# VHH binders against p30636: the designs that were tried, part 30

Target 1, 243 residues: p30636
Amino acid sequence: MSKKLKPFEILEDSCASVCIWLNGEPTAISNRAENLWNKAKYRVATDGAVNEILKRKSFVEWPHIICGDFDSINKQIDTKNAKVVHLPDQDYTDLSKSVQWCLEQKTLTSWEFENIVVLGGLNGRFDHTMSTLSSLIRFVDSQTPVIVLDSRNLVLAVPTGDSNLDVNLEMTTKMCGIIPIVQKETIVSSIGLKYEMENLALEFGKLISTSNEVTTSQVFLKSSSSLIFSIELENWVYKLDSL
Key: E = the ipSAE of ESMFold2; O = the ipSAE of OpenDDE; V2 = 0.75 times the mean of E and O plus 0.25 times the DockQ between their complexes.

## First folded at step 22 (VHH; framework vhh_podentamig1)

Design z5 (at its last look DockQ between E and O 0.78; V2 from the best seeds 0.74)
Fold by OpenDDE, look of step 22:
Structure z5 (fold): chain B 243 residues (1-243), chain A 120 residues (1-120)
Amino acid sequence: as target 1 above (243 residues)
Amino acid sequence: EVQLVESGGGLVQPGRSLTLSCAASGFTFSDYYYGWYRQAPGKQRELVAAIYEKGKLYVDSVRGRFTISRDNAKNSIYLQMNSLRPEDTALYYCARYPSGSWVSSGFDYWGQGTQVTVSS
């Protein structure tokens, strides 16, 4: 069966979403991202993100959860009514740990949500960007979609097999990338792109499908391995004038 | 001398088929990937199809109608064009792509081209 992925619909209404705010460049968080955050069912901030949230206190709601190793949080910072969750495992990224924790809440507690929207994690330190991608791949087979976005990009992992990706073309520039990131042979077929792939092997150092273009609102992907899908967003404005 | 020589173009009516051929010489055929480009009057050259070590690529407008193939024994590349449309009218170029390159636009050598005209 083909997996249905509807990242744009998910982003239109965050009332059933967990939003994770990652530490990163301030410009990564657009006005739309703030709105998603404010309306999210659960707001989860990594420890490093708290400072940025405080700067935006007039515009964004306080997190329900603050999680991380707390190495970056000033001891003088008031966590207010947020639940503090310590995640000490250094073998995993903040994003990975946060996502894992959220997923566990579905099982262990009364938490109910349909998707995880990660705000940020795609800019700043490049190694952090790579860590974000790694985290997406880690959870690619989760029943809970994980979508990462900043002011310019929407990124998600696509699982092995058949996937149907719904794309809101109006929200994008249509510029996209199909990226083979795992160390497995990645044979890809597609429908709905400017440059259509037919059992095409994608591999770093040989051929990857960057600077492609989505041409339809539905993109079909068949892949022998997990891959990253990235699409460029349009009309996502950073709230610089209010900071 | 590196040569890519296209053939098979012509004037056809809409709905008809043509097969383009490209004969390569002057280099090791197996060391490269290949593709077809086309350029219509007043338009930029665009990729039509490419064949790699594993798999093929098609521009969306020709998917399902065009098929790219290669014959290593003949050092040749082919483009089977079915259900031709007026918008397919263009000069078609055969191009080689260095093995190991990662950009679809990174072809490094083109033939002189063969004209395809689709008109009623």
Scores: ipSAE 0.808, ipTM 0.925, lowest interface PAE 0.4, mean pLDDT 91
Fold by ESMFold2, look of step 22:
Structure z5 (fold): chain B 243 residues (1-243), chain A 120 residues (1-120)
Amino acid sequence: as target 1 above (243 residues)
Amino acid sequence: EVQLVESGGGLVQPGRSLTLSCAASGFTFSDYYYGWYRQAPGKQRELVAAIYEKGKLYVDSVRGRFTISRDNAKNSIYLQMNSLRPEDTALYYCARYPSGSWVSSGFDYWGQGTQVTVSS
């Protein structure tokens, strides 16, 4: 059975999302990300993001939750009305811990949301970007999709097997990548790309699908391993001014 | 001397079939991957199909109509072109890939081409 992936729903009005502001490069957050943050049903900031949120206090809503191990904000700080959650486990990244905690809130506090949107995980230290991709793969089979977004990129994991991916073509340059980050044989077939793959083996150091292009709003992918899918957003998606 | 020699082009009617061949010499054929490119006058060269160790790739406009294949015993690659259309008219090139490139930027040798013309 084909899995339906609808990552562009996070950009629709009325989508119920958790938005995680993951600490990262300050310039990676743009006006569109501020709007997504402000409209999120639940706003979760990691401890490293708090200073950047304070700099933007005229434009962004305060988080509902501030979480982390608090090494970066161990100084006294006004958390205002945000709930502080300690996530001290050193065996997992901030992103993995934050996502797991949010998913647990569906049973523990009866949170209701359709997506988890992550801001700030694609810039700054490159090894942190790799950790973000690893976390996406870890949660690829979650019933609640996890999507990472910045000013240029929308990134998600695609599971093993058959997937149908909805693409809002008008919001993208259509330039995309299909990346075999899992250390297993990755054989891909596709419909809806400029360069269609037919049982094609992808592997770092041999062949990866970068600079491909979506040609339809419904992209079919069949893969023997989980994939990272990335697509470039149009500049105007990030040119929206504050009202 | 590395050589890639295309053959099998010609004038065909729309809806008909044609098979292109590419004979390779001057190197160990099985060490490489191959593709077919095409170029109409005044247009950029476009990847049509590629064949790798495992699997194949096709540009979307030819998917389902064209099939790339290789025969290591004959040091040859082929492009079976079915349901030909006027827009398939172009000079078709065979190209060699040493490793890991997706589009035209990764090949290191190509032939002189064979003309395919789809018209009445």
Scores: ipSAE 0.648, ipTM 0.867, lowest interface PAE 1.2, mean pLDDT 85
ESMFold2 (binder alone), look of step 22: mean pLDDT 81; pTM 0.815

## First folded at step 23 (VHH; framework vhh_podentamig1)

Design aa1 (at its last look DockQ between E and O 0.90; V2 from the best seeds 0.79)
Fold by ESMFold2, look of step 23:
Structure aa1 (fold): chain B 243 residues (1-243), chain A 120 residues (1-120)
Amino acid sequence: as target 1 above (243 residues)
Amino acid sequence: EVQLVESGGGLVQPGRSLTLSCAASGFTFSDYYYGWYRQAPGKQRELVAAIYEKGKLYVDSVRGRFTISRDNAKNSIYLQMNSLRPEDTALYYCARYTSGTWVPEGFDYWGQGTQVTVSS
């Protein structure tokens, strides 16, 4: 009945993930992002990300899949050994199309994976960040979680109803936000936050829960609409700080 | 003249209950939202609870023990404090909020406070 959300699995143990490198660049914690990319069971790059991957060819593995609409007939990207997938629909973002394509591979090609991890969706143009959040909401009810990560943030959608969110307190500053971006009345109750909500209406321009703090490793959320949950990651894990 | 006047504080033993009241005057009570803050000697002021048009907010240390409420007919807000502990000892302030505000920095007026002391 309660949905169990385990977003830190992508960081704690090796798991079967698809990693999507979206048109953007990681910052500050590039070692963590590069490790996630290199260890992913399937590496998917959007066509706009190929040049950024090339800049890092000494540190990152080449993608298994390069996807996109490939804008021009005269623009030829050197795809090397990657499989090229054309996603020509102009009505959807590269992220939404890439996620949808990956989910379809579970049935069409028998791909097996537990998570989709997105890199590069939270930087660059701010309106692209809004599009990333919209895509997270679009896929909130997928049985395969979609998690967006950058140097500072871990971000996911939380579905309507009851959810239990597992948090690895050692990997986070605990600073978090509960953000009501869906255009529906959003009433939230919580257990496991410094500021506990009791049937609290959240709405942009009125009240949103920013600068809240996770106080336990299991956070309960009940919501009348889908939410965006963000949590700030520790920069420079202890071993990385010593290097 | 905007006024928020707290009352109901006092000296009580641990485990007992106390109800704080805040009487508002000089403005249209129903146009605003309200909260309780507390400040112990040598400590920073902290939010205890807030009440909005739809729903309530509590700091985790008082969840299940304290209840905020309001009565628009009496222009009053209340804090019911059950199972009081020595660490609840503080000067308690009633505060007024405008819409679009997140705690802890959301209030624009507060009262003089009422002292609550929990001691054996």
Scores: ipSAE 0.676, ipTM 0.880, lowest interface PAE 1.0, mean pLDDT 85
Fold by OpenDDE, look of step 23:
Structure aa1 (fold): chain B 243 residues (1-243), chain A 120 residues (1-120)
Amino acid sequence: as target 1 above (243 residues)
Amino acid sequence: EVQLVESGGGLVQPGRSLTLSCAASGFTFSDYYYGWYRQAPGKQRELVAAIYEKGKLYVDSVRGRFTISRDNAKNSIYLQMNSLRPEDTALYYCARYTSGTWVPEGFDYWGQGTQVTVSS
């Protein structure tokens, strides 16, 4: 069966979403992201994100959860009514730990949500970006979609096999990438792109499908391995442009 | 001397078929990837199809109608064009690609082109 992916629903309504705010560049968080955060069913901030949230306290709601190893959080900062969750495992990225924790809440507690939206994690330190992508791949087969957003990009992992991506063309520039990030042979076929792939092998150092274009609201992908799908959003750098 | 020579173009009616050929010489044919580009009057050059080590790429407007293939024994690339449309009218170019790219800037050699005109 084809996996139906609807990443743009989160941009329309985040009331069924867990939103994870990662530490990163302030520019990663647009007004769109703030709105998403404020409406999210569960707001989860990493310890590094708390400082940024505080700076934006006039525009964003306080997190329900603050999680991390707390090495980066200012000890002088009051966590207020947020539940503090210590995630000390250094073998995993902050994102992975946070996502895993959220999924556990879904299983172990009364938490109910449809997807996880990650704000940030795609800019700043490049190694952090790679960590984000790694985390997406880690959870690619999860029953809960994980979508990463910044001011310019919507990124998600696409599982092996057949996938159907719903794309809101109006929210994007249509520019997209299909990226073979896993260390396995990645043969891809597509429908709904400007440059359609027919059993095309994608590989870093060789051919990857960047600077492609979505041409329809339905994109079909068939892949022998997990992929990263990236699509460019409309520019929503509101607040930073006013500074 | 590296050469790519296109042939097979012509004037055809809509719905008809053409097969373009590109003969390569002056280099090891199997070491490269290949593609077809086209340029219509007043339009930018666009990728039509590409063939790589594994797999093919098609611009969406020709998907299902055009087929790119290669014959290493003949050092040739082909573009089978079925169900031709007036909008397919263009000068078609054969292009050689270095390994690792499908973007237009990734080519290193072009043929002179063969004209395809689709008109009733």
Scores: ipSAE 0.835, ipTM 0.932, lowest interface PAE 0.4, mean pLDDT 91
ESMFold2 (binder alone), look of step 23: mean pLDDT 82; pTM 0.827

Design aa2 (at its last look DockQ between E and O 0.78; V2 from the best seeds 0.76)
Fold by ESMFold2, look of step 23:
Structure aa2 (fold): chain B 243 residues (1-243), chain A 120 residues (1-120)
Amino acid sequence: as target 1 above (243 residues)
Amino acid sequence: EVQLVESGGGLVQPGRSLTLSCAASGFTFSDYYYGWYRQAPGKQRELVAAIYEKGKLYVDSVRGRFTISRDNAKNSIYLQMNSLRPEDTALYYCARYTSGTWVAEGFDYWGQGTQVTVSS
């Protein structure tokens, strides 16, 4: 009936996660993101991310899996000891294919994990950011949560119906957004936000909830369609090796 | 001329109720959305409640105590204020805005305000 969402569990030492590294700007990959990558039970890099991992070889572990659409033979990647997985379907993004492949490993190779954490995909080309959000919505009903994180943001999809979202207040600035990205009527009610919504219609071009603020560690959301929830992380810092 | 005229303020004891009214004129009332803001002495104006085509929004400190409503036939907006507290003391403004983004970006006109004072 109501869905329990616990996105901050990925930051606990006892949580087993798959971490997917997408290509991104260096400023988006923080010490927190590097620690999540290094502690991940399974590390999956898309082929576009390998160069950024190589630049950080002193700070980050090598991936277990390198995946992508390696259609061109003129792209040479030193994979070292990583398993190479060819995902040739050109109709889906690297992120969507990577998430789907990881979920299949629970059955095919008996992988055991509680979350999929995605690093990158919230910066760089803006259309890729939109594609990341589309992928979050695609997997909103998965029993394995998909959470996107960079230096400043934690982002997840919230399903239709009633949801209870656990927030670790000390790890956030509390600034949040509730975004009606699905092209269907989106009526939202809330408890636990600075600006409480009561059967409020949200729609791009009319009204969206940005610059809201969580006021409690447990936020209730009722929605007629899936939402994107974003929250700003506390004590973020960019890497100093940016241009 | 666009006019928003607030009324219904006054001095009340804590725990009592008060109803604010805002009469709108000089434009097509149903084309817009409305909110109530308040400004306490020495503080900035802040949003209290807003009413849209579908649904309402309240600042958390007034949820469950205040109710915003509108009457399109009378071109009026109301704020029912129950269980008043000293912290609700402020000059209350009615505001007009259009949809588009978050309510603060749509704000384009407000009235002169009506004073609410909650004191023992």
Scores: ipSAE 0.689, ipTM 0.882, lowest interface PAE 1.0, mean pLDDT 85
Fold by OpenDDE, look of step 23:
Structure aa2 (fold): chain B 243 residues (1-243), chain A 120 residues (1-120)
Amino acid sequence: as target 1 above (243 residues)
Amino acid sequence: EVQLVESGGGLVQPGRSLTLSCAASGFTFSDYYYGWYRQAPGKQRELVAAIYEKGKLYVDSVRGRFTISRDNAKNSIYLQMNSLRPEDTALYYCARYTSGTWVAEGFDYWGQGTQVTVSS
């Protein structure tokens, strides 16, 4: 059976979502992202994100959780009523640590949520972007979807095998990418794209499916390895955020 | 001299089939990949199909109707076009793919094209 992925549900209603605010460029966080954050069931901020949240205190709710190694948090910052969670492990990215922690809460505590939305992590330092993608791949087989958003992009990992992606075409420019990021042979077939792949090997340095286009609200992917799927959000989002 | 020569185009009625051929010469055929493009009047050139080391690519509008193939022994690329439609009317180009993406940037040589006209 194909895995059903519904990444756009988070944009419709985030009340069942954990939202993780990562370090990143301020411009990565759109008004839409702020709304998503404010409505999220659980708001989790990394230590570096706290500074940005404070700057936006008039527009965004305070996090429920502040987590990280606290190397970047201003010592003068009051964590207020947020629960501070120390995640000192340097072998893992802030995103991975945060996601893992959230998943543990789902298993070990009363936390109930359907997905994890990560705000930021796709811009600024490029190595951070790569870390974000790595983290997505790490959790690709999780029963809890992890979706990364910025002002322009919606990004998620697609597992090996058959997947069915629900795409809200109205919320996007339809421009998308199917990226073979893992170090394994990646043979992909697709239905629902402008350029349909038939058992096509995707590989960095050779051929990757960038500047593709989603043509239907249902995209079917069959892949021999995990993929990154990226789709561009509609430009009107940028226009609204720039006002 | 690198050459790509298309053939097989013509006038056909809707629902009919055509097979386009592209004969390559002047280079080692097996070292490259290939694609078919088409350009309709007043429209931009668009990728129709491509055949790579592993796998094929088709523009969605031709999926299930067109098949790209290659014959290394004949230094030739083919495009089997079934269930032709008026909207398939275009000048069809064979192109050599070197590297990069499947966009035009990845193709370095083009044939002169063969005209396909689908009309009742």
Scores: ipSAE 0.836, ipTM 0.938, lowest interface PAE 0.4, mean pLDDT 92
ESMFold2 (binder alone), look of step 23: mean pLDDT 82; pTM 0.828
ESMFold2, look of step 24: ipSAE 0.681; ipTM 0.881
ESMFold2 (binder alone), look of step 24: mean pLDDT 82; pTM 0.826
OpenDDE, look of step 24: ipSAE 0.818; ipTM 0.932

Design aa3 (at its last look DockQ between E and O 0.95; V2 from the best seeds 0.74)
Fold by OpenDDE, look of step 23:
Structure aa3 (fold): chain B 243 residues (1-243), chain A 120 residues (1-120)
Amino acid sequence: as target 1 above (243 residues)
Amino acid sequence: EVQLVESGGGLVQPGRSLTLSCAASGFTFSDYYYGWYRQAPGKQRELVAAIYEKGKLYVDSVRGRFTISRDNAKNSIYLQMNSLRPEDTALYYCARYPSGTWVSEGFDYWGQGTQVTVSS
């Protein structure tokens, strides 16, 4: 059975989303991201993100949750009415810890949400970008989709097997990448791309599908291993402005 | 001397089939990947199909109609074109590219081309 992925729903309505604000470059957080954050059902900030949020206090809502090891948070900063959650485990990335915590809330508490949106995880330190991708792969089989956004990109993990991606073409430049990031043989077939793959082996250092193009609103992928799917967003606020 | 020589082009009616062939010489055939490009009058050159170590790539407009294949014993690449359409009219080029290169990197050598014309 094909896995249905609808990553663009978050750009239409984030009211059912957990939004995680990660550390990153300020420019990674666009007006679109701010709107998404402000309308999110649950706002979760990592400790490092708090400083940026404070700088943007006139434009963004305060987080419901502040989580992390609190090594990077300014000691002089008041957490205000946010619930502080200490996540001291250094064996996991801030994103992984935050996502895991959110999923636990969904399981153990009254938290109800349909997806997790991550802001700020794709820029700045490249090792942080890699950690973000690793985290996406870690949760690829989760019943809760995890989507990472910055000002230019929408990124998600695609599970092994058959997947059907709903793509809002109007919100994108249609430029996309299908990236074999896991250390397993990755054979991919596709429908709905400019360059259609037929049982094509993708591998870092050899062949990866970058600068591909989505041609339809429905993209079908069949893969022997998990993938990263990336698509370029239009540099404007679309449906979120109407919310 | 590196050579890629295309053949098999011609004038056909819509719905008909053609098979293009590309004969490679002057280099180790197995060291490269191969593809077909086409260029219609007034249009940009576009990838039609590519064949890699494992798997194939097709431009969406030819998916299901065209099949790329290779014969290492004959140092040849083929493009079976079925259900041809007027919009398939173009000069078709056979091209090679180093292993590990994607479409964005392009081919490093291509032939003179063979003309395919689809017209009623």
Scores: ipSAE 0.732, ipTM 0.914, lowest interface PAE 0.5, mean pLDDT 92
Fold by ESMFold2, look of step 23:
Structure aa3 (fold): chain B 243 residues (1-243), chain A 120 residues (1-120)
Amino acid sequence: as target 1 above (243 residues)
Amino acid sequence: EVQLVESGGGLVQPGRSLTLSCAASGFTFSDYYYGWYRQAPGKQRELVAAIYEKGKLYVDSVRGRFTISRDNAKNSIYLQMNSLRPEDTALYYCARYPSGTWVSEGFDYWGQGTQVTVSS
C-alpha cells in the first residue's frame, strides 16, 4: 500500500500539532514558524531554545514543556509555568529524545496530535543539521509524521517503498531535492517531478537529485531506501517584489 | 578526438514515431553517461532524457512517450520518440556526461544536432 504523506497539513489552522523548538539562529524562525508555534496544541522547547524564545517574548507563547539536562535547567533557565522534563540519556540526540518523549505521551498521558513539527534544527552548527536529518530517518515509519521547517525549507523523510506526497504548490517555489542519506542502495522512481527518475540509483558522491521541481500537487516516489525530501517555501519578500 | 554524431531526424506528422541515434567515437564509450537535449527556435536548450550506470531520467513532458537506450557494442545511444507532438519540434543534441553528474550541472561534449519537425 502506498504511504500518503501530507506535510503541508502542519500549516492548516485545524491541524493539531506538537511543535518542538530545538535551536536556531534568530533569522531561522520566521513569522510562519512563530504562528505555527503559537497555534500548536503542545509546545515543547529544548533547554537550548529557551533564550531564543525569551528574545521573542512579544511574538511567541511560552512553552508547555521544557526538556533537557538537569544542570542547564536548574541554573540558567526560568521555566515559569512550563512543565520540566529531564531527558538525560547521553546515547541519543536532543531531537531524538524529544520526539520519542512526545510520541510516548500519546499512550502515557493520552496526548492527541497529528504531526510533530521541528523548528531550529537546520541552522547553526552543521553537524546538528546532519543530526536532524538522521533523526528524521530514524522516525520515518512513525504513524505521526515528523517535519522540519525553517524560513525557506520544509523537510521530511520518505520511507522505503511507495509513497504519495501531497504538495501545496502555492506555498512553494516548487524547487525540491531528493536526497539519498541512508547508507545502502537507493534506487528511485518518480511521477510528478520536472526530472522524472526511472529506477535511478542515487548516492552521495555520485548522483543526488538537487534543483528538481515539483510539477503536480501529488508526487509519487518509489524508493529502495528512505529518502530526505526537501522543498523550498515561497518567500514573503519575493512575493512583494513580484507585484 | 571526441565526437558525437546525431542522426535520424526528419519531418513527421503528429502522433507518429522517430528514432534518433548518436554515434560516439574518440573515447571509451562505456566509461561515460549520456543524454539527449533539445532546442526549439528562440528557446533555451532543455534536457529530454539521460541514461546512467543504473537507471534513466526523463523530463516530465516526454515521460512515457520517449525512451533512451544505449548499445555499448555499437558505441551508440538512442532516443525512441513515440506519440510526437508539434511541441517536440527542435534540434536534438546528444550529450556526454562526466561520471556522476546530475543533469542540472551540465555535460562536457555534445554533437551538432539532428532536426526533428512535427507538423501537418
Scores: ipSAE 0.618, ipTM 0.864, lowest interface PAE 1.4, mean pLDDT 86
ESMFold2 (binder alone), look of step 23: mean pLDDT 81; pTM 0.813

